# Designs tried in a protein design chat: VHH binders against q84jc2. Part 210

Target 1, 232 residues: q84jc2
Amino acid sequence: MSKMRNLVEEKFLEFYESWVIQLELYLHQLLIAHNNNTMSETELRHLISKLTTHHKAYYTAKWAAIREDVLAFFGSVWLNPLENACSWLTGWKPSMVFRMVDRLRKSRVVLVEAQVKKLEELRVKTKFDEQKIEREMERYQVAMADRKMVELARLGCHVGGESVMVVEAAVRGLSMGLEKMVKAADCVRLKTLKGILDILTPPQCVEFLAAAATFQVQLRRWGNRRHYVTHS
Key: E = the ipSAE of ESMFold2; O = the ipSAE of OpenDDE; V2 = 0.75 times the mean of E and O plus 0.25 times the DockQ between their complexes.

## First folded at step 12 (VHH)

Design le54 (framework vhh_8fcz_2; at its last look DockQ between E and O 0.71; V2 from the best seeds 0.00; counts 0 for: pae E 3.4 > 2)
Fold by OpenDDE, look of step 13:
Structure le54 (fold): chain B 232 residues (1-232), chain A 126 residues (1-126)
Amino acid sequence: as target 1 above (232 residues)
Amino acid sequence: QVQLVESGGGLVQPGGSLRLSCAASGFTFSDDAMNWVRQPPGKGLEWVSGISGSGGQTTYADSVEGRFTIIRDNDKKMVYLQMTSLKTEDTAVYYCARFPMSEAWEYLTSGSFDYEGQGTQVTVSS
């Protein structure tokens, strides 16, 4: 099925492509920094700040876009199928990053006990927040399967003005709810990211951010290769 | 086989200019962002500048921002680094670096970054 892109999709696609390219450039910096043991804490923190600012810019753009069309993000045309398959409420699942941290720990990252405890606390909180959001999403999704569904089904048979209006109203209501949920999810993402970065040392932050960026960039690259999609 | 050959280094006085070149081969040049990195004497590898595959985006380390310019020619498979207002602190071996994303995790976990080129020496001294 061919999906016609709307203006929001087109704009965000352009934004995202550019954003990802920049992310890759930052990734290169992170990787080099990771291998540079002579960088000062100040320099590391500055690099971390650049990355966090970059991520914040994404959400700023995203939130502006979802105000116009949140549904565009539930079928993101700027993502390949693999990226979409890995998406939770239009982005990465917050709890996933803890598994990534665990993987890093198994490699070379050494965390002190205090850090481990804090990470666990954050993990628990993050999981709780995720579940809360999921329950709300379920509520919105199930709510569509009421009398509004009848109207939606009727549209397939009749082009009635009243029915169309009812369905449109229902969709608007759903969209508003979805926007709220997406924002909530994004907030959890941001809080989780901040939480992790607050727990980790600057060198560990660089490593974590590099790992995250690597995962994101590679996921895109793998997905694009698998589906013959190229991005400049 | 990936090959990166750096050139253009030399001895210059502070305030001087140099233009480094990197000839690339063995991979689809336009698919990858390219970087310049440098290793000062007794110091670790430092990132200097990066340019996207298309050349549409560039980025610089704060220490070289406004002084260095990274350019690429995808037709010639060349990357350049125009350096101006050189400082003693810019003294280093400069490498053209391609970072294969397929090896990013290995680089990250191993703590080793293997650049393909031999580098070019830049010495800034009065």
Scores: ipSAE 0.717, ipTM 0.891, lowest interface PAE 0.7, mean pLDDT 90
Fold by ESMFold2-Fast, scan of step 12:
Structure le54 (fold): chain B 232 residues (1-232), chain A 126 residues (1-126)
Amino acid sequence: as target 1 above (232 residues)
Amino acid sequence: QVQLVESGGGLVQPGGSLRLSCAASGFTFSDDAMNWVRQPPGKGLEWVSGISGSGGQTTYADSVEGRFTIIRDNDKKMVYLQMTSLKTEDTAVYYCARFPMSEAWEYLTSGSFDYEGQGTQVTVSS
């Protein structure tokens, strides 16, 4: 990525590289655990806890970084173009994880009817929450085109004390609005992940987390391979 | 021709120490994370420890945390497992394993793993 980086971008790039490498190590542990039918429920639950803690660490770091520069998360320098193209409001689209769940229906450890019903209820709620956020983003984007905002953008070309302060206040307001929307989207992601893990048995949780991690790492490898091999 | 060759196992008393070695060839060693996995008598494969391609990050199974240390030497294409405070439940055949990222999905769906070495036997007994 031939992009200039500010301090927030450099710090989060370092964090994210390390975080993905650790996810890959946890994936290897999940793959072995998935194929070991002698593990106790306690051992499986501890491994699941390790993964959920890792994901929570990501959101802790992300929310600290967006307080400083939320725009860094739109077209992120630590993500390749393929990862950025697949992003929905700075991360994975919550409803996409139900495609990983659908894989479990074909697994050796089959979902029971009660689980299928609860997962469908969660899927519907997740899609509803996504649509609510999408409407908020649309309203945000439309507001950028109103006459007052267009006038403020025009005034940004003129040097003057009051005009400069008004433009700066508007830009801060825009950033705060985006931060709120990104956090709302992340809350849907976390609630969806927790909801799925609460419905699944420990062996199913291990398989689900392994599938999700495999997809995330694989997507990164596919995008990096194209970038590495192809000269611009 | 990918090859992994484990060595360093043996018979030790409880509380003893051993250092296992894994010699790798046939692939770009520093590109791949490396793992130690073990198979105790009558049980399935148990993941023990992993190390990133650069060696900058490690992780351990709870049962070995604080007792085992995984190390790699990329110049020599070697992975090591330093084992201390050994317990009878550590008795197993130990394998050096890699999981190529391009094949992670296949590993999840088919259960096939890249642990082609013969392994090294560790027996902890009085």
Scores: ipSAE 0.688, ipTM 0.883, lowest interface PAE 1.4, mean pLDDT 85
Fold by ESMFold2, look of step 13:
Structure le54 (fold): chain B 232 residues (1-232), chain A 126 residues (1-126)
Amino acid sequence: as target 1 above (232 residues)
Amino acid sequence: QVQLVESGGGLVQPGGSLRLSCAASGFTFSDDAMNWVRQPPGKGLEWVSGISGSGGQTTYADSVEGRFTIIRDNDKKMVYLQMTSLKTEDTAVYYCARFPMSEAWEYLTSGSFDYEGQGTQVTVSS
């Protein structure tokens, strides 16, 4: 059935549309810096700072919105179905970033041995943190399937104020757990991003950020094109 | 065929003003973000400003913010760069540019950027 947008969804839709448009504009800056320009190190670091600030602004807005309605971030109205299908706990999967680094190494980015070692250490740490979050989510799901929680849901099928309050309490408990897990996943995402940018040189950071922005903007455009295709 | 035609350049004194124009054809203009980039004499390409497809968002290089204004007119398929308080450092050939996402990976992997227009010369000197 047709879905109505609540206040959190409407606010974040407006924010995200603006945020991704700005990301695409930053992508153009990154492409110029990468392909047809020899910028000073100071200029490169400033551009990198603009990108990291833009990414941090996304999480600042997201964490404020999750406090109000974490469920809005599972199957989000501001993302097309392709973007939603690529989500892991409401965002990109942290380990996927290393596939992008590996792809860049095969084409343009030349890393010295010290960088390769640090990236491998970070990859292992990131995968460990990712797996820890997956195990914690599994434990949360098991706890939600506890006989007591099932009993609360069954009692909530009855008409009356007591049944409504029991269902509401169960939903609040689920939302609190999901909020905690989403924030943990986001912290791994931010830690991984920062770790990669600390290891790479400024020109390498520009190339990495350009690749990441290209993927995100392209995923949005591909998925949006699908929405306009007529089917019979 | 995509075409971008820059115009409006010239010789001006420091502190002067100039308005660059870019006429676009051969694509759905309102779908694409547009940019101004410049190449100063003997130097590499510099990004100057960008504007979203709708015109609702604009961005500027630090060196030009507060002095330059990017404007688009989707009905006329035009992009403008209003330049004020011009400095000698603004001397360059100015190009308008688009970055179609179908070509973004080629830009990233090939290491080249093809100008679609010939650009317009801006010279700021006493």
Scores: ipSAE 0.375, ipTM 0.765, lowest interface PAE 3.4, mean pLDDT 81
ESMFold2 (binder alone), look of step 13: mean pLDDT 78; pTM 0.792

Design le55 (framework vhh_8fcz_2)
Fold by ESMFold2-Fast, scan of step 12:
Structure le55 (fold): chain B 232 residues (1-232), chain A 126 residues (1-126)
Amino acid sequence: as target 1 above (232 residues)
Amino acid sequence: QVQLVESGGGLVQPGGSLRLSCAASGFTFSDDAMNWVRQPPGKGLEWVSGISGSGGQTTYADSVEGRFTIIRDNDKKMVYLQMTSLKTEDTAVYYCARFPYDEAFEYLTSGSFDYEGQGTQVTVSS
């Protein structure tokens, strides 16, 4: 690889590979459950709980890792190039899940009018929260071109412990800003997922989670094939 | 072309043990996770256990956790289900199954998954 992995990247790569393999196994459970109309509400809620716990474990590990090195999550080494190309602020774009809900609606999800209304309200709120984060990211990117940042970049070309300390302090400040934005984006992701699951019935939740996991696993498999063809 | 052949079922007393086998052909076996699913008399398919392509990760249904063990041998293209402490509720036809992700969205709409075998009957009775 052109870029060497740091310790945070190595640890999260190991975690993520294991996490995705477990997601695939849960997906298989969801696919079988989706086609079994004899499961009780208690059984379906338990399966849904396994998936929500699994996703929460991802964010627990991610937030611990970004506390140490948020930049590891921009152009992540544990993601293939296709997965990285489809990322929005280190993860899936929150509004994208409503396209999954629309696809499910056409397949097998029978949504009542009250659910459709609540999903539309949640979609609007999610898009609003997403745009707030996009505006903050734009301000962050514009700030990179300001006079102070240009001066710090020039200083980084000079020999001396004093200039190194100033550059390191600036990088720490930039990293803290990115960490705040990534956590804000992840909070929108988690609130959006919870909101959808709260609106849907247990069988509909299983269908939704199966569709979401299928897309995630499929995207990874497509990207891995493309990568192998390119680097063969 | 994909074929899965299950064997090892039979009649066993409650508390007994059985080992089921599945022989796979027609695909790159180590690339795909494998599953055991079962169909009790008069009921729908129930997921029982899954194993990753490498064999490094396994998952079990709550009803079989601690009693069943799934293992695979990629060199022989085999997956196994070791069943212990069998209960009458474990009586079912057992199938091994794979889910080819190139067509994964079809499973959500058609309800079909790629298990190409006759299954193996497990009967737990006194």
Scores: ipSAE 0.582, ipTM 0.841, lowest interface PAE 2.0, mean pLDDT 84

Design le56 (framework vhh_8fcz_2)
Fold by ESMFold2-Fast, scan of step 12:
Parts: structure tokens; sequence; C-alpha cells
Structure le56 (fold): chain B 232 residues (1-232), chain A 126 residues (1-126)
């Protein structure tokens, strides 16, 4: 009886907790690097590489886990309720990272006109790809209500051996469709992240990654403290 | 009042070892990651090593990986940096640092970094 699903959740919980702790340690490195104008380009690029490798490790682990149980990612036990409320298709909404990019336009590290143009082009493409996935998800959700699915739901209300097998086959089919959509969303996330880092200089990459990590860590800390009070 | 007090620096020969200590007070020590940062002569502040609040995870700058070990004792509210195989390039003032989540945005927006503490001088010379 679905013991494998619980094992997937448990393994990813352990992975994610360690991954977030490491992200916070990398954030501290980024904050020091951001405030040090004597670091070499090689040193900055190596730090940026650590962060990109860390994010790739997340998607490697995630895609292995969703092959086993994609549904674990739609109400994740390793995320607090605030993090879950802010999720879009099992992760961050790609267009959200442009809020971090907007901070760069006001920072001490000046963006040149060519970079601003490329970032706006990327923003438009990202929103287009995001909306395309949202339309596919809507079609998937509507298909849940078609006549065949409604009849399967009726059969599931009279749970016997034969009805259970038919419902289980339907759920497996639905899970395969969700896995495809989650991977498509993750590809948009990775393309957006790579696109931003390719446009920015190494110091700007450090500031962008620091802003993104700060938001992620802070959101987790706020959600873990259910009373949102100002620290004096 | 948050206070971090560094000690253990000195003059050491290349290939030698030193242990730096940091005594913490004024905050819940086990809730915060702790870091060692250093300022070499004529350079800005560079990050050396970090350790999670529980001590379960550590990370190191490439220049010190395999030579330095960061350790913490939450009962004593201490963090340590065990330095081995010291090089002349390790000469710097070493600071113990915390990065509370609330200050991360300030560090990003101010364009300046200021940490109060005397640090401890490490000089690697023959």
Amino acid sequence: as target 1 above (232 residues)
Amino acid sequence: QVQLVESGGGLVQPGGSLRLSCAASGFTFSDDAMNWVRQPPGKGLEWVSGISGSGGQTTYADSVEGRFTIIRDNDKKMVYLQMTSLKTEDTAVYYCARFPYSEAWEFLTSGSFDYEGQGTQVTVSS
C-alpha cells in the first residue's frame, strides 16, 4: 500500500532541509562578495558557479523524486504553509525573479542600456512561456471533469478490487501528465535563471543571486514563525 | 547587546597551525549560522568559512578548503577556526561574523559592510 510514496517524501525532506541550509551559507558568501570591490573576476565566477551547481542539484533531485511521486510536490511536507501558498507549479514563478532584477536597476552596480534591453526581452519571453504552461494546466484540469473521469470517480465511490485497480490506473495516467508539466515549468525556471546570469556581469550576478537567496531564506523563516512580528 | 570577541591570532611560520576562537553573546547562538571572514593587507573583506546553527553543515572558500576546519560549541557559545598548513597568503585580520536574515537586505542596498569587532591578527612569515 503505497509505502514507496512516503519514502519519496521522507528522502526529499532530508535533501531539502540540507539544501536550504547550504543555500543560506552560500548567501553569506554572496553578501561578503557583494561588498568587496577587490575580488577578482575568477573568484566571483567561481562563487557564481557554486550557486548554479547548487540550483542544478535541486532540479536533479526533484526530477528523480517526481518520477516516483509528482503529487508530493503540490502540497510539499518539506515546505511551510507560507512557502506552499507562494508556489506556482511546484516552485517559484519564473517572472518573480525580475523583481530581484529590478533591484539591480537601483543599486550601485549600474546596468548598461544593452543589458536593460536584453533583460526586458527575457522578461517578455518568460511571461509568454509561463502563460503557455498555465493554459496547458487549465486544459489538464478541465480534462479531469470530462465524462470518462466523472465515471471513474463514481466507480471509486464503490471501492472493490476491480474499481480500485481502474482508479489506480487513471491516477497513474494523471501523474504522468503532471510530471510533464512540472518538468516544463522547471525548464522555464532554469532558462530564465541562465538567461539572467548570461546578461549580467559577475558583480551583478552576485547581487542578483544574493537578492534571490535572501528572499527565499526570509520567506522560509517568516513561514516557520507563524506570528509575523517586527523584531525590535 | 550582540557581541563577538575573536582571539587566538599570532605570528606563525609557513606550514604551521593556529586555532582562532570567537566568544558570542547577546543572541540565541544555535539559531544563527556563524562565519569567519578575513581582511588581507590592501584587500577588502573576504569570506573564509561558514557553519550552520546546528554545526551539521560547513562550507569553505577554495583557498582554504582542506586546510581549515570550522567548529562550533553551542553550549559554550563558541565558534573556532582550526587552521593548518598556513601560507603567507593567509596573513590577515580574522573576524567572526553573523548574518541575521533581517540584515541581508541592508547589506544588498547600502553598498557598504560594517562589522564591529577588533578581530584577531594572523601573520604567516618565516
Scores: ipSAE 0.560, ipTM 0.829, lowest interface PAE 2.0, mean pLDDT 83

Design le57 (framework vhh_8fcz_2)
Fold by ESMFold2-Fast, scan of step 12:
Structure le57 (fold): chain B 232 residues (1-232), chain A 126 residues (1-126)
Amino acid sequence: as target 1 above (232 residues)
Amino acid sequence: QVQLVESGGGLVQPGGSLRLSCAASGFTFSDDYMNWVRQPPGKGLEWVSGISGSGGQTTYADSVEGRFTIIRDNDKKMVYLQMTSLKTEDTAVYYCARFPYSEAWEYFTSGSFDYEGQGTQVTVSS
């Protein structure tokens, strides 16, 4: 059985494969920077900027694609089953990134008490923002099952101008609501990443970004090997 | 210091047109995404449109797509919003907002944009 891809899925698959290849190249640069103590602050900032621009390019492409077909991002064809199983609202769960931050506490570039306090405050806020979005998703799922939606579903099987238009408007509304929730989740992701990078020094930023990219790349490799699916 | 100065608003009848202008200073204009956001009376900020640093990519809120066009002139450090087929629902204060390179993580679709000035008032009424 092969799944036929729509145009949005085909375009984003091509984009994503290229984006991941470039992420691996940036990961190599981050690892070199981490091992090279001669890099200036300006050079480290430039590398960090390349990574932030790369992530921004992903969200720019994603938001353009979800405008056309938000459902393409649920059970995405460009992600393997393990990546899809680990997804929270079409991407990484924001609070998970603090596990990469925790590794910095054991690094050669130790966190000072003021940074630890700010990171804990950010962690709490991020978890609170996640909970708000989870409640919005629950409300969305409940609303889809109310009496009005059930009645509209019955009308969807009938040929007719006005009933067809009413059903199409309702489906468009559902898609727009889902798109707004995905964008809200992405905003929490971006705010969490910005917050962490604002708290960390440039060498700590490099180490954090390297840890995050390593995890993303390894998760993809593990899932592509398929024998890891049996342990999920 | 970033400075953004909006102009071009006014009173217009439904179905009419207006062009808003934004003059930018204090940053490398050609590197940054520029956006228009609006605040209708008694409501929160709503993102309207965005344009890449080169001008090669544009994006629009569903409520304005097909009616509004965002344009930039990097030589003059200007962003424009050409508004056509205006509706009463388009009544709002319009703000020019940036995504600076060092702050690329700011929210794209909500009131986390970096904007300056008093905005420009657009009133669509018969």
Scores: ipSAE 0.000, ipTM 0.117, lowest interface PAE 14.3, mean pLDDT 78

Design le58 (framework vhh_8fcz_2; at its last look DockQ between E and O 0.58; V2 from the best seeds 0.00; counts 0 for: pae E 4.3 > 2, unsure alone 62.3 < 65)
Fold by ESMFold2-Fast, scan of step 12:
Structure le58 (fold): chain B 232 residues (1-232), chain A 126 residues (1-126)
Amino acid sequence: as target 1 above (232 residues)
Amino acid sequence: QVQLVESGGGLVQPGGSLRLSCAASGFTFSDDAMNWVRQPPGKGLEWVSGISGSGGQTTYADSVEGRFTIIRDNDKKMVYLQMTSLKTEDTAVYYCARFPYEEQWEYITSGSFDYEGQGTQVTVSS
């Protein structure tokens, strides 16, 4: 088991480091595009598509990994302590992106009333979906204190034979429950991201994606600096 | 003081090749991704290519993919852009650029981007 967990963690660490490096390269492209008002709609849409594909690749890799070991995503070794502290059910909190949308201000690409209305509708729906998942997690955590779980913990003290098999089966069941919740949360993330991009114009999408990527990269770099502090 | 010095530009005919160089100083070179950005006559800045700090990952604008190659030498603190199959549309002033994490938010909110170097002119003409 421990060996399998280490392997999943190692593989996803390699994937994530590469994925974040590529995100920063795309961020640089977004920053230049954001400051260039001569780009065609086709060019902007292609750049937005690159970022969307990159984010989808993350979830494809994540879902493959959580199928093997979902617990690796709770307190992830590929995230620094700051990134882990800002995590909501193994990733970014969906409603957080609306704070980024609210801060988007470039006089050439202002939000029109119809967009503001649609974004508000999406924000309300996203918060509702978040609360639903939070209730599921609360139920899961309370179930850990149930008599059956206490009994399984007691059986875990008995090494060998059928008791070990029963405990392993129960842990597998618990992991499957977490996997479903994590996938549900990721679906809300992807629906929220898609919804925002569908509402925004291409120049606004570029600015939004640049803001989101900048926040993610800065959070990682700031948290990583803590690990590079040396004392004399 | 951060300095980026571009060189290697010139006049070439369509289908020709050029190699641009960028000499960097004043920062920990291997910690930062490096980029090539260009400004064609009468147009805004276009991002051309990027390379990770280690050199292990690269990315290219669609217009140059398959024709340009970005490379770096961290020991020499150099970034290169190998350009092949040059087109008239590649005519521009080429800049070597970095986007330090502390300044990335300013590029979004200020609506402006400043060059760190003087650039190198590439002219593709028959």
Scores: ipSAE 0.638, ipTM 0.873, lowest interface PAE 1.7, mean pLDDT 84
Fold by ESMFold2, look of step 13:
Structure le58 (fold): chain B 232 residues (1-232), chain A 126 residues (1-126)
Amino acid sequence: as target 1 above (232 residues)
Amino acid sequence: QVQLVESGGGLVQPGGSLRLSCAASGFTFSDDAMNWVRQPPGKGLEWVSGISGSGGQTTYADSVEGRFTIIRDNDKKMVYLQMTSLKTEDTAVYYCARFPYEEQWEYITSGSFDYEGQGTQVTVSS
């Protein structure tokens, strides 16, 4: 653990806390607007834009932070244990969002057959992209284990400053590879989100975004409350 | 028992100003985001503004952005709504509200704001 690792964790903890608080405020707006049918389509589109901008801001901040220390995002200190347990490659598993879509189909949201077909096509594409990333991550982990053993053997044969540089290069190589995989996973998350919002009507988008925000906010509240009870 | 008491409404001409107050009790005030919502005559509830538990984050409906300011005083357990440049379409009963924590999970919580005050009437007319 380095000084920069601690700084990255501190900065992102501050960012994430603020980001989730703002998400909760948007959630309240979504819930009141949707359930009372008090907003025009134009107003709904503006609210949807605020939410999508907020989500994009999360990834912008995350990508800056993972460039400095991607390992901080595996078992993040700013997430409670329940939130961390739900992570796949430092975030929600892209295909999991379709469970929220399935829940919408059992709710007040009525999806026409064209929307259902497009959503199923997107689900299949998202699953394929996930599996592609999983295969690349597994291949990367195997390759790094083999090369790490070779580099450690070379370190054992060398005396002096090159041993330190080889270790530093191996750590930097691991971080760069993990950063690439995390960004690839995040791109699938963003493309899946955009794909869903493009298929849904504005009122349906509001309900979807409300469901997603509710899940994130309640997962944090439940995880924090359970943590307080077990420790306090 | 959660209790929210709104005050400060009244009759005002277009372009005028009012400051609404909300006194809160019965919950850990500083932990919860607080909101102002309003009900125009013959219409459903409209969300107006929200403020985080600490007061550091605020959000406004497009229709009131730049004209209204939400603030809170956690020591006094008060939320305020400073309204300026009032328009006739701001005429409504204004309520202070919070979003309650729920033990049971629900994918979306319809009409779930925790409010029970009488509201405060704001009337903007010539």
Scores: ipSAE 0.297, ipTM 0.707, lowest interface PAE 4.3, mean pLDDT 78
Fold by OpenDDE, look of step 13:
Structure le58 (fold): chain B 232 residues (1-232), chain A 126 residues (1-126)
Amino acid sequence: as target 1 above (232 residues)
Amino acid sequence: QVQLVESGGGLVQPGGSLRLSCAASGFTFSDDAMNWVRQPPGKGLEWVSGISGSGGQTTYADSVEGRFTIIRDNDKKMVYLQMTSLKTEDTAVYYCARFPYEEQWEYITSGSFDYEGQGTQVTVSS
């Protein structure tokens, strides 16, 4: 029983494969910049901008795709099982990046008191936003067991004609809710990322982005090797 | 053991062209993106260009964009850098480099690319 991929899945898979490859190339640039301090501040800012633009492109594509089929993203065929297992509402969990920042601090990154304070404030805000979204998501998930959905389930194999229309309408309603949640989550991701980058200096931004990109790329590589999947 | 052997460097006048080559061995070549990096005199390592494992995607530093072209031959396990319109600022030792994914975290904190080759000297001078 192989899962049939729909058009949205196929298109996004192609997009994502390309996007990740590009991310890896950017990662290499980031790593060299980080470890050797070869770039001026202006150049670093430009590099940061390229990365942020790259991420924005992902969400642009994602949001276009979820308008067509948000459900595709809850079973992301373009991700390996490991990547999917680490996903929170179809992406990375925003609060996770603070763990990355903490790790960097324990290594080489020296943050001034003002930065530490701002990061902590952002952390709290991010956590709050995550929880809010989770509560809303829970409501949607529980609501799926309402009378309407039970009635639809009873239709079962007897679905036809008007029944099909009812089912489609119900699915659309659910999809709209899910789309809302996914977008909300993505907004938190983007805000969190922006927040961190606004707090950090350009060199620190490069280090952070390198760490984040490394995590993404390696997670994919580990997952692919583990499951004998090749995407490059 | 990873081996990267660069060649093709030399002395050229500004506006000239050179083609660098890198012979790679000791790893699954097609699985890894490859890079060219350079070290100008008295300066740190600078990233120049990267190419994906399949060769389908390339990227360049702003300073070389439009002038340099990175190509790879996975059958021959070769990476090339075609350099045109060379400038004095391009003077450096050029290295072929790969990211050691197996040491990713160490690299982020203290590590470096695999560029254990001797590099090839490119000198652009009138």
Scores: ipSAE 0.626, ipTM 0.853, lowest interface PAE 0.8, mean pLDDT 88
ESMFold2 (binder alone), look of step 13: mean pLDDT 77; pTM 0.795

Design le59 (framework vhh_8fcz_2)
Fold by ESMFold2-Fast, scan of step 12:
Structure le59 (fold): chain B 232 residues (1-232), chain A 126 residues (1-126)
Amino acid sequence: as target 1 above (232 residues)
Amino acid sequence: QVQLVESGGGLVQPGGSLRLSCAASGFTFSDYYMNWVRQPPGKGLEWVSGISGSGGQTTYADSVEGRFTIIRDNDKKMVYLQMTSLKTEDTAVYYCARFPYSEAWEYLTSGSFDYEGQGTQVTVSS
């Protein structure tokens, strides 16, 4: 089982590195579209669709991986410590994406009243769904502290042999519960992303996606740089 | 109405090859990540392979990597699974499945995909 977890981590690390490289290429295209402002609405929608498909590809690969080893996504080896520190339930916190939306209010292309109302409704809904998942996670963590689970952990430290099978069954049950919660969190992420893109115009979508991708790419670069920064 | 129709299954000997096909309709096919999942006799659903909307990215389960290849043709709205070096363990009903874009909590707790077809039987024997 431990070898299976290592293989999942190695495969997803390879996938993620490739996925980030492609994200950087899409970011370049988004910045060209934003700065040149000569692209047609059809061309902008096509670019937005590429980004949407790219994010969907991430979640398809992630869901396949978490079915095999959801714990690999808690403290992921393909993420640097800074990226891991910023994670909420194995990914970005859905409500935080509205900080990128808030940036659009100061853009040359301002949000109209109808868009502001819809975005506020989506923000409230996203926060509600997010809190619902947080309550489920709290319930899960409380269940982890249940007397029976504490006893199983204690037995695993002392006996080994026969107790190993009981502990492994319990860990599988816990992993299935975590997979359910991670998928729920990912659903909120996908709903929030889709909701924002449905409300925004194509140029605003490009600006939003560029801001989000820039943050993700820069966060990775900043975290990776810590090993080369002088400590003087 | 989303429709997925699988075909190409059959009986093959170990080491043999089969090509499964899935015809999609009722949605913008190129916008969706497509998957193959299988259900072996007496077991639950197992994810096999996935392909991005553009076909530029593919993923495979460890058990089939190097033996299976997923391909799509967006003009024909088709996704394919080319299977080689088949093993008795590959015996299953194979389903074509669409990746959900957004779902309610209740749906995600009961399933990983928003639609799958009727399936096509693959039997690897003798």
Scores: ipSAE 0.000, ipTM 0.132, lowest interface PAE 13.6, mean pLDDT 78

